# Miniprotein binders against Pentatricopeptide repeat-containing protein At3g56030, mitochondrial, part 4

Target 1, 310 residues: Pentatricopeptide repeat-containing protein At3g56030, mitochondrial, of Arabidopsis thaliana (Mouse-ear cress) (q9ly43)
Amino acid sequence: STVNPNPTASPGRRTCVEFDNLIFKAGSSGDFEAVRRLLNSRVVNACFNTTATFKFLTNTDSYSSSLEDLRRILPQTDAGYTRKHSYETLIARLCKLGRIDDALVLINDMAIGEFGLSTCVFHPILNTLTKKNRIEEAWRVVELMRSHAIPVDVTSYNYFLTSHCYDGDVAEASRVLRKMEEEEEGVMSPDTRTYDALVLGACKSGRVEAAMAILRRMEEEGLSVLYATHAHVIGEMVESGYYALSVEFVMAYAGKDKRLDEENLGSLASKLIKRKRFKEAKMVLKEMSVRGLRMGDALREFHEKNVLQS
Key: E = the ipSAE of ESMFold2; O = the ipSAE of OpenDDE; V2 = 0.75 times the mean of E and O plus 0.25 times the DockQ between their complexes.

## First folded at step 2 (miniprotein)

Design c2 (from T1, 14 letters changed)
Fold by ESMFold2-Fast, scan of step 2:
Structure c2 (fold): chain B 310 residues (1-310), chain A 83 residues (1-83)
Amino acid sequence: as target 1 above (310 residues)
Amino acid sequence: TPEDKIRQLIEEARKLIEQAREALDRGDYETAEKLLQEAIMKLWYALVEALELGNEELIEEILKLLEEVFKLREEIEEKISKE
């Protein structure tokens, strides 16, 4: 082959995809000594583990036979980056499979073997547990982090905030914010994702006024408002029947970012049409036309038939 | 006080709404629409300030006025389309 399909590999060396395929074949056939050798040689060939590296590990392994073999060979991989990254990649794979207890066993293996345990191995576990609403288990993982002197970062707390906000549990979201404030100042400053989660929580609890107050605070802090944050507010206003207020909201924030305006006014017009609020929809489409904003095909057809031909 | 500023914006909006009704009554739909748009902007600013204060009474009053204004704008649009 004269063309290398992986830009990180040199001619004559194996690619990351080729290593993943070899590891898949070896793991599927139960040749874990081959897996160990391939993991070691991968780094020498300027390749690294990918999300596909441990694809042979699946939920059909109910006896954890493949995992037990991996636990035996991973300590025998080359010390440093190779071993640490192999554990991190396998933990991420187990989390994707929902095998949280198995991931925690590997974290314990890393801690006992002193294999470079860090904050990043806990992120996939916290993300998976909070998304599955296994909140008590997620807080036990935070305690595990503290027991190993691993710092609990903004990203870790944001998983809890997002989960509680998604459920509309503003009381629990407030408790998480207080825990963040109790950490060292300057390290635990709320970021754009923190405010996005809070706006989502206000919206899910039907508190449009609270969502607007959070957006105002975000602007005062000089933070860039995410497209998702505007989408949450617009969606909740429409779902709650605040049609007139939703139009004024998008108009008030228009004129700063053309792409955001196209998204906000376009999304609002579509939602209003679906709700059969044609008068408000026509107002939004007329404003899009006046501002020279692009419309999707469905909105353009509606505009031509109902606004331009009127 | 911040409350007094919000009440002033509400009062200015109420006057614009009254002027819009007078314009509507004489068939001046363009003037009525422009006056209502000005009222809406004043009420929007008042709403943002009232939310910051956490004054539930003012928030409710402003939201009621916004709904009244939008109903009036719907009446204007219907009269324009029927002509």
Scores: ipSAE 0.000, ipTM 0.167, lowest interface PAE 14.3, mean pLDDT 76

Design c2t
Fold by ESMFold2-Fast, scan of step 2:
Structure c2t (fold): chain B 310 residues (1-310), chain A 81 residues (1-81)
Amino acid sequence: as target 1 above (310 residues)
Amino acid sequence: SPEQLIEEARKLIEQAREALDRGDYETAEKLLQEAIMKLWYALVEALELGNEELIEEILKLLEEVFKLREEIEEKISKEGE
């Protein structure tokens, strides 16, 4: 599904999806006064983050007519959470579309209007630039943050660290870690995403034992392990031929989070099937069935066929 | 301690170079894997301590190990499967 999931609103209140659909219709028809009113009224609904709010903005909107209209009406929205949240959501949407210059214009609008410019508005920009390996531009954005007296936080550095670790560039990863430790605001503590980047680096270097050691350290420190961190370890175990270990790993972590279990066991089963490790794949699929975990179509068909052939 | 892990890793790297020089690629790779494990343990500890000098030293050693591993893969490729 291309529609973001949205929790059910309290009786008599609209859901985030309903507000997003109304805003999409209004924005698509050029009714920006309706967009402004809808953005104001949405605060009665406990909407979590979604880029669907400004989905009418697309890559084909290169002349920025919709963006110009939004820049006109956004300062007219209710001050505080509504205005700040709307700017943050729009900046995230522009970043997803690769429209970095447009996102930076909105940051300037927030700074001039004193709308509570924070580190969070820079996160999507740094994330997009680092994922596209536009590292020099990302460091220029860090300098822009400093010019607005916005602190460069662990999350900002983690985007750089993740990008370099993904590429296996340990020299650049070293420079990022050094910059994190040089922050004079106090002790900058590594968080879950810092360790995730290091696990990714270990996996990209083909070192399963190192990745598992880092993962164990995260757990000993009481840090929540990300779904992505598990995916890095599982992928590398299979690439390195540690099939039995990969099965033991997903079984050991099973039972705490149904969605994580579905992702871990499902992805492992798919990878094992591709490598013709049918014995291990069957064990994983059987465990999914026992635990009541949902299988995708391909895995369900394979499991049913295996039952009929057994 | 991270310093102790670094010293152990340095010895393993040297042993791996000696194995590589003998054409013993399997032993060299095994020793490098052990060195990387010790260096990643040391890196996690150094990050917690905020010790920039140790972090830099560890990452330089990891870069050395990765380059040595690439050399092993290149030599194996040239000698055939």
Scores: ipSAE 0.000, ipTM 0.191, lowest interface PAE 13.4, mean pLDDT 77

Design d1 (from T1, 16 letters changed)
Fold by ESMFold2-Fast, scan of step 2:
Structure d1 (fold): chain B 310 residues (1-310), chain A 83 residues (1-83)
Amino acid sequence: as target 1 above (310 residues)
Amino acid sequence: TPEDKIRQLIEEARKLIEQAREALDRGDYETARKLLEEAIRKLLYALWLALELGNEELIEEILELLFEVLELREEIEEKISKE
């Protein structure tokens, strides 16, 4: 087989790191013929592109000669997996650098060359645009997907849903959910990110009790709650004045992960002190002490003066 | 009204779930999967509208249905993997 002989094998092999180092040196020195050869030989040696493969490509202006050299050599790589995966990896790298226009040029290259354009190349672009609140541009990317007959999946909609929920834009979040409901094609099964967005939206709409119900049911059904979800829910509870509920929340979810507990209780205590909710803050700090959780210097000093010495 | 729309979406989802169970019983797993996906989309939209409306009773009803659909979907995926 001319494709990966073990496609389910871990990509974290020593040889993959060695190929990344060789590609970094070649790309940094402008030897793009060597980059092309390394990309071709990598697959034959059962090694694959990683997030570090195109690390030599940095945040430079749109006249970057390295990108133009890559655009010249990528069509000359071996057809199939090597070429397709190299384009996908480069698009992801450009998105990480914030170079969205350059990523769109590569998508056009893939479409014109028929190099296996797929849904996954659009995910980093939608993620970056929605995180930067460039929503109109993100919807134009959705239109680009439709023009290439690429299905708009739940992951794509989750980026919009998360962004609008984060901004507290319930009306726009509702429109996204309506579009999801109206989709005839593609996989629209809710995943962890879908529930995460709904929890955030419930908090922003003042429905903190509903957000807690969703979180508890997620955990009961075996769905992993993202670390960022805990931090955001705690922040929204405090922002909205649900101080007692925020204490109840961190206590109820405590005892499973010591580092998460230190972050959750520590963050909550700091936020409560800033809001001058000293009664609730003292309860949280006392619980941190009882559980043996580490406190930052400011919290430790406050605790010693107000709880331990009282 | 928003409440009428929510109740309509719940009713449509309940019918899709019943049709999915019937498809599952006759061994038509692909049809069952597609019907459940449609039910999920309707329930997510209903859930958002219910959260916006602040109706606890509707929120709880929708969540119960949504998790029922997720369980049924897992059953279908397991049966598809056995083929």
Scores: ipSAE 0.012, ipTM 0.491, lowest interface PAE 8.3, mean pLDDT 78

Design d2 (from T1, 13 letters changed)
Fold by ESMFold2-Fast, scan of step 2:
Structure d2 (fold): chain B 310 residues (1-310), chain A 83 residues (1-83)
Amino acid sequence: as target 1 above (310 residues)
Amino acid sequence: TPEDKIRQLIEEARKLIEQAREALDRGDYETARKLLEQAIQKLMLALFEALELGNEELIREIYELLLEVMKLREEIEEKISKE
């Protein structure tokens, strides 16, 4: 799902959304002097960069040299908050586009210019590399962090934990955890994302019932659970043949978040149809209709036909 | 045995949790926070080893302790914010 920024603004000042729109227009038209001025003025209006700030930069733009123009103007933005956060936002955008080498070039630019490298600059790079299972490159990025005296935090290690747990490599996950315990800067404290990775590990070890009970207990105790964690639990139940249990699970969690419900029940129905578990799939689709949840075209067509396809 | 090693980690974590509760009762929030973080590290290590062995009883016990530690940590943060 997409995260919508929720900016606040004083009366008469431009909002973050308005700045994003102006920067999009300027960047799209190649007016990078205007981009520089807009990035500077953002601070005086008590606004900040958002996920949409560099949306005009695309993979197609890499052939048009938009990145080189940005590299030229960013050192010329106001020092401190504006410059540092503009680099951070651009690095995140490049990682989202899969342009890891370009992101590393910007990190080098920040280091040479002494613009204040921080742990958060490396997060989107580690996230992208671990999601693509480029683990050796991810560990090289950790070494790059150490070479710049940047502390490796819980979030950084969580990317490795999540990746190894997703692959069912409990031994590698355990090795990462031991590295966390050995950190010189003191003890590292797990966060909610760490617990989500642990639930995923339980699921991948074939302890689906335990993972389900633990996940429910975590939510009852007020710990948030990521949408991805539900997706992994549901996927593992279906792959392991726990069809009735998967239906029970999504029904038990339904009623709190309409979007999560649409994703959980829709994904489950699709997986059950693919496995030719039509009885369970129809039960899920019926519940979607009763709850007023939206179905994609394929699921709606299947539901409307009411056919047995054994 | 591998189970004995996991039980050892759980026992060490339980001791750290009790020490953290004592520190919290004394108003020593910094010590309590550090002790809980050490307990979490031992419990996470125990959890991954229990997952590899497939021992559901140990897995559930470890998760219950992790939830207990999270609650204590939140209580410490609330106490600190009041100051």
Scores: ipSAE 0.021, ipTM 0.489, lowest interface PAE 7.1, mean pLDDT 76

Design e1
Fold by ESMFold2-Fast, scan of step 2:
Structure e1 (fold): chain B 310 residues (1-310), chain A 87 residues (1-87)
Amino acid sequence: as target 1 above (310 residues)
Amino acid sequence: SPEEDAEVLIEWLIYLAERLIEEAREALDRGDYETARKLLDEAIELLKYALELAKRLGNEELIREIEKLLEEVEKLRQEIEEKISKE
């Protein structure tokens, strides 16, 4: 009997995981001609680069030569989507590793070679720089975007907004909102991440009730609420000692999305246990049990010892 | 200036609160007192946050604007309580 190597894909097509594994093996062994061929053939098999595609790159000195090999072969990949997407994926990987200068070198390579430089290439760099509070460098990246006639979009501004809101810097957060309003194109409207940043800012300012109002407004505007937005509110409630309110919050939002419920109630129960708020933790765990929500090992053990015995 | 920049967040909070107040009036008009009360409570929290920020800036014009909106919300809350008392 013949066994299909891709049981969940079309016969004869490789999966994204299979391509990532082959590229990892080739890159780890220094076979960059194999990496080039695999990047080209991936699109033919209707597969795309993932966060794992360039995992053979690390933040160790032993992999500095791998970047030079990649810079040599990437211009030799098939023009258009394959080349552009490979640069985008590599830049994202370098940013995740904190190798920002290397990512900027690749952006310069894309600009010189005219390899489809676009707004989305800059997003991982702005995200990483703003998260590390390297704000001056992030604004220099915005200047680089403008020098290449690349539009600065809502997503780019949202990284700055989120960073300043996280720091509780209301003045700088407001300055970013002003810059968004002053953009020449009137199509720059707040999105899900803009509202997420505002919720975070309200939380960091100790205005939990205002954060809840903004969150509800976001929902009424028809925007999808991120799991991260709920995590901001829950985390700040617990940090600020609003234990009863945090229980009320997760109960009020329960019943709409099982995965969100598992994350919200599970995270809250864990935080309450760590703070020795056992009464509130038991209430949350009981609700998880009643709703049939999955518990991690530590919560299951606590629940069995402390809640299931009456 | 940092003061002028902070005013944009305050104005955004006022804008969100004003939208909640209008939705609360619509809820009142259709007899949905529970929704109206909830929306006004949310508007109050946004306006209180805006007021705290405006006071930290020392912007008397924004303080007056926010206080007028809070007075408007209080009047609407009184209308809701009066109508609930009649049911």
Scores: ipSAE 0.013, ipTM 0.500, lowest interface PAE 7.7, mean pLDDT 80

Design e2 (from T1, 13 letters changed; at its last look DockQ between E and O 0.34; V2 from the best seeds 0.00; counts 0 for: pae E 5.2 > 1.5)
Fold by OpenDDE base, look of step 3:
Structure e2 (fold): chain B 310 residues (1-310), chain A 83 residues (1-83)
Amino acid sequence: as target 1 above (310 residues)
Amino acid sequence: TPELLIEFLILMARQLIEEAREALDRGDYETARKLLDEAIELLKLALEYAKELGNEELIREIEKLLEEVEKLRQEIEEKISKE
């Protein structure tokens, strides 16, 4: 039951944005006691931290002092979820700032304090490191996880996999998959992101056929296909000059999700137009029209001028 | 699903082999060699894994691909020797 916390904003409860603004003001003014109180109050009001919560922390002259103050007050937040969530949010912020070492310091704080260190706390770090192609350091973080008896999950492996696939390094991607399969703590099964990465890898390597095969396998396993996955395939097909195939592809997958169709067909049409493949573009746009799919302004204009006036 | 990795490796290897053939046709023997070397690496990895799983069908498929690669390598060497 994915409790989509639709914050039914009861009229009297402070919104997440309001809390973020208050925390921003408090943090910017150096009132970290207020920050502490607000962090506690936020959770009590069922308002979770956001990526903006610690926005006041920036790579400026006040960074070190502010971080020190945060490290001081976080342990003083309400035990359990509030504290854990605050650490997670701050770690994510530090990762965004490129302060990975400081994020690791906070992880150590959590470990020492027994503040509920878990796999998800490491995800932002792993994501950041792998995106920056700091792969060796990312593996050291995995080792750190293991040293704390924290299980390495599929999501963690997917960061590595995605990085290697993006670079077209199939050998390293394969090694990651192997490691995933060799995990002792149970059957670690590839998920939608795993397959997405593989499709990306195939596409980046100019291997559309392989990408399609992987996509088919994904469907056979009953996994939902991400928009990004389709986008990889469409992009590669067009880049490789497989215009007819790209049209066939989007048509084959059309009809299941209107939003997805709008994105796929719209994206394809735009790409085809850019490549002066007007015949194929018209076909796609006609299909969009027939299906009642929303077109962006540029596509609509093109459609009106070139399809409806012909 | 241990089969996913093997299948992925096979698919990638097949494409590398095709690219190598194209390179060979263009007379780019160096590129063809590199591509085949990469294909061999992936196929060997796949073979190892397939053997670990005891999947005889996959083993046979991979071995067939390895034979194909070897033939292509020989062809490249023959062409180089004639140039």
Scores: ipSAE 0.228, ipTM 0.663, lowest interface PAE 2.1, mean pLDDT 90
Fold by ESMFold2, look of step 3:
Structure e2 (fold): chain B 310 residues (1-310), chain A 83 residues (1-83)
Amino acid sequence: as target 1 above (310 residues)
Amino acid sequence: TPELLIEFLILMARQLIEEAREALDRGDYETARKLLDEAIELLKLALEYAKELGNEELIREIEKLLEEVEKLRQEIEEKISKE
């Protein structure tokens, strides 16, 4: 089921879902004057646009005119937040559909109309391009941002960084980090998410020991590392065949949060069982039992059969 | 911090060099050469960072590692020549 975008709507007024449904009906039937009116009135009624607002716009044959009609009516929405947010929402929708060139047309429309371009409208474009490994095009979008005097932020650079790290290209990821540090003469510092991505990149390139060394160094220097990052490293260790190391790693970081320990040790045990690493799995399950950590039904059954019996 | 990033690159390069030594010991010269080329790329980037930072200790460490890589590369070429 879908989440209600406005679960606290006042009695007797429309919800965000109702506005989105009305816009869907109007847009699907070609009544774009109604779409314009609904975009205005929903904001007045404290119902902001959602990811469903332009759902009527789909990937259609090249003969669809829906985007052109939206391009005509959006400038005619109420100035300020309403119009700006309508453009932002439509740009994000076009990016979800893979229609990057159309999203860039809307960027140009906003620039010409002086409707308040900001870094956030570029984020879905950069995210989509970097995820599709269209890195040269993504850098061209960065140049477009600069041509409009729009600052490139940490989030923007992190899209590039995440793409390189997913590919295991630590050298290119490091070049992005240097570029970030050159911005504002070192004011734009890498954040903990930046270093977490480098750790993952090292894992993806098969250099798990190096990733672990950096993790330990980051922790020693007081750089907070998300526990989710530790979980990703554990998963990559098992995928790469570092079974004994994965057990050592979880034991080194266990003891701070019982619920998270249950998740991490349980997940590791399950992954080890799936890969027929029963010796290592039994060690993890024994430790879970000693620490009083809860086990799921499948793990409990395995534990009873293989650890407690003999 | 910039020094942590340089240390990360050095750690990656050291692991690549060790893997290259293992490949050389088993006679897998093409794998060894490829691993050393990758290590050189990382060390050159680390050296660039270390020079911009002005950290003479890191610069000397990286240059020592590049010397080790060059010696291994020469060993590989000598062994290929004996074939």
Scores: ipSAE 0.152, ipTM 0.577, lowest interface PAE 5.3, mean pLDDT 82
Fold by ESMFold2-Fast, scan of step 2:
Structure e2 (fold): chain B 310 residues (1-310), chain A 83 residues (1-83)
Amino acid sequence: as target 1 above (310 residues)
Amino acid sequence: TPELLIEFLILMARQLIEEAREALDRGDYETARKLLDEAIELLKLALEYAKELGNEELIREIEKLLEEVEKLRQEIEEKISKE
């Protein structure tokens, strides 16, 4: 997600939904003065903008003109958090719609108006461009950040790293990681998502043993391992025919996090069944039963018929 | 401590070299050559960065791996010439 609400200040779903519904109605009816008032009053009522706040803005002709109305009213919202967060939320919405040029116009508006332009404003645009493999355009956005004296952070580099790693392009991923390490001392430190990208890159290249070694290194550094990182390794093990190793891997990590165990063993059992690796699948399902882990309907049916009754 | 980039490149190259040996054992010379070429590319990137860091231990480790790759490439060339 490109939207990051303050977790200590979040008021809960109903109140945020009420403001989003009022803003949707006002925006849909062209009442942008009401939108401005609602954005201002939202913070006073201890509510925050959500991913739904600007959902009235779409790719249809009737809502394309709404951007110009928003550009007119946003500078008139309360200065500070309200205005800054409203721009951030709208830029994220435009990026989700693929309206990159429009997002860049708003970034320029923030810069000219001195509305608190910061690194996090650029995250949705870099994420969208790198996911669409528009890498040259993404590097031009990095140049734009530098022109505004905005620091390029580890999250920004992680988007480039993840894109190349997803393609299995280890050489290009390495060049990005080198750029990260060449930044000012102490500014760039590899984080959980940096290691996740490298594990993904090793997996997409077919080097599952290297992927496991990087995962172990991540743990040695004391970093939190994502559930997605385990999923990369398990998926590649099965795709490459490392069936026995995949069972060994999920068993080695079992017993510390029940939700992770349910996801790891459940996903592995399903993949093994699809590949008709019934011996390994039965071993995984028996372990799930022993540990009291929840199974989906399909796995429970298979387990009862082929493991418990055999 | 070794930089993450160099460690990542060495780990990837080591597995590529192992897979190349397996391909060689199967008589799949084209796959073995391709895997070794990939390993060389990654090891050269690692060596360049290790030299910039002045880490003699990493330089030695990478150079040793490059020597191993070169020996495997020569073995492939000899086998291809005979078939």
Scores: ipSAE 0.491, ipTM 0.824, lowest interface PAE 1.6, mean pLDDT 84
ESMFold2 (binder alone), look of step 3: mean pLDDT 85; pTM 0.809
ESMFold2-Fast, scan of step 5: ipSAE 0.393; ipTM 0.749
ESMFold2, look of step 6: ipSAE 0.106; ipTM 0.520
ESMFold2 (binder alone), look of step 6: mean pLDDT 85; pTM 0.809
OpenDDE base, look of step 6: ipSAE 0.221; ipTM 0.659

Design f1
Fold by ESMFold2-Fast, scan of step 2:
Structure f1 (fold): chain B 310 residues (1-310), chain A 86 residues (1-86)
Amino acid sequence: as target 1 above (310 residues)
Amino acid sequence: TPEDKIRQLIEEARKLIEQAREALDRGDYETAYELLLQAIAKLEEALEIAKSLGNEELIREIEKLLEEVLELRFLILWEILEEKLE
């Protein structure tokens, strides 16, 4: 028999939270038979794993074989989507806990079980290793991907780029870009995150003009600029003393997204006020007022006292 | 017909996926995540109907699309977790 999802339920988020709470209670008490049943019943109720599903798994499980218990029950969950997604979610949790070797064991379990490995399963592992500056291990994971005929995608390379760019290591970032260029024609093209990493690298090395050139390149290629990318540019411009340029930047990008405009102009105004750049701050606040953008309490007080009264 | 219902669910899922990509482009990970959960629900419903019909081609098509959506959802979920920790 098939069980239909409740058609009047929310789009699964509320039910998923409830299942996560039940799984947390069961896992915390060592009731892995209940965990297995709950993982199966989630699909029946059109609910899916979340970041909280395996939250009961921690590094302080004294004498516990919680991971070993999970490895025992996961092959007994419903085949297909349920089983594969449970492995993927657990791998992400292990990566958050810094348990990379355990995550790699689960990759092997998936390969043996013929659940189908996908590139995205390796993303949390590469992200965690590169953020911890465990670069040689991260490249070994890339070789593991290749041994399983899993394509190394732009996102995988972006983790290496972001790590090296964050450290201002232009030489290593350049080497990663060359590896991307060596990929098959048409397979590896920079995406929004590639440019975000490069903008971050330019900002960390104090190259404001380079960061602006990258943003212009993104626009020319029809790519959307992330909120985080705008924040990186604004922060670096202010830190480097490019006050007038920072005003021009936020003005040039204004008018496309009201929420982004509120964040960009608000953040810039606050930074300019802190650095006693009142002329530039007043220009930003006046533009916020003209565009009907919302100001935080501190900015509203400054605006009323210094812009509206002048 | 049941096949028309499946095609309608797939089309609704594709629209939700496109809206999720637009939200992702804006850095609105919460909205993107919620939209993908809705898309997955539509695809799971379509999959159950296809299985009841024994239509192997529709089952294969839905499973492939579901796999792509789940991979994107997993990436967004990971980004949300990272943002919360920072």
Scores: ipSAE 0.000, ipTM 0.289, lowest interface PAE 16.3, mean pLDDT 77

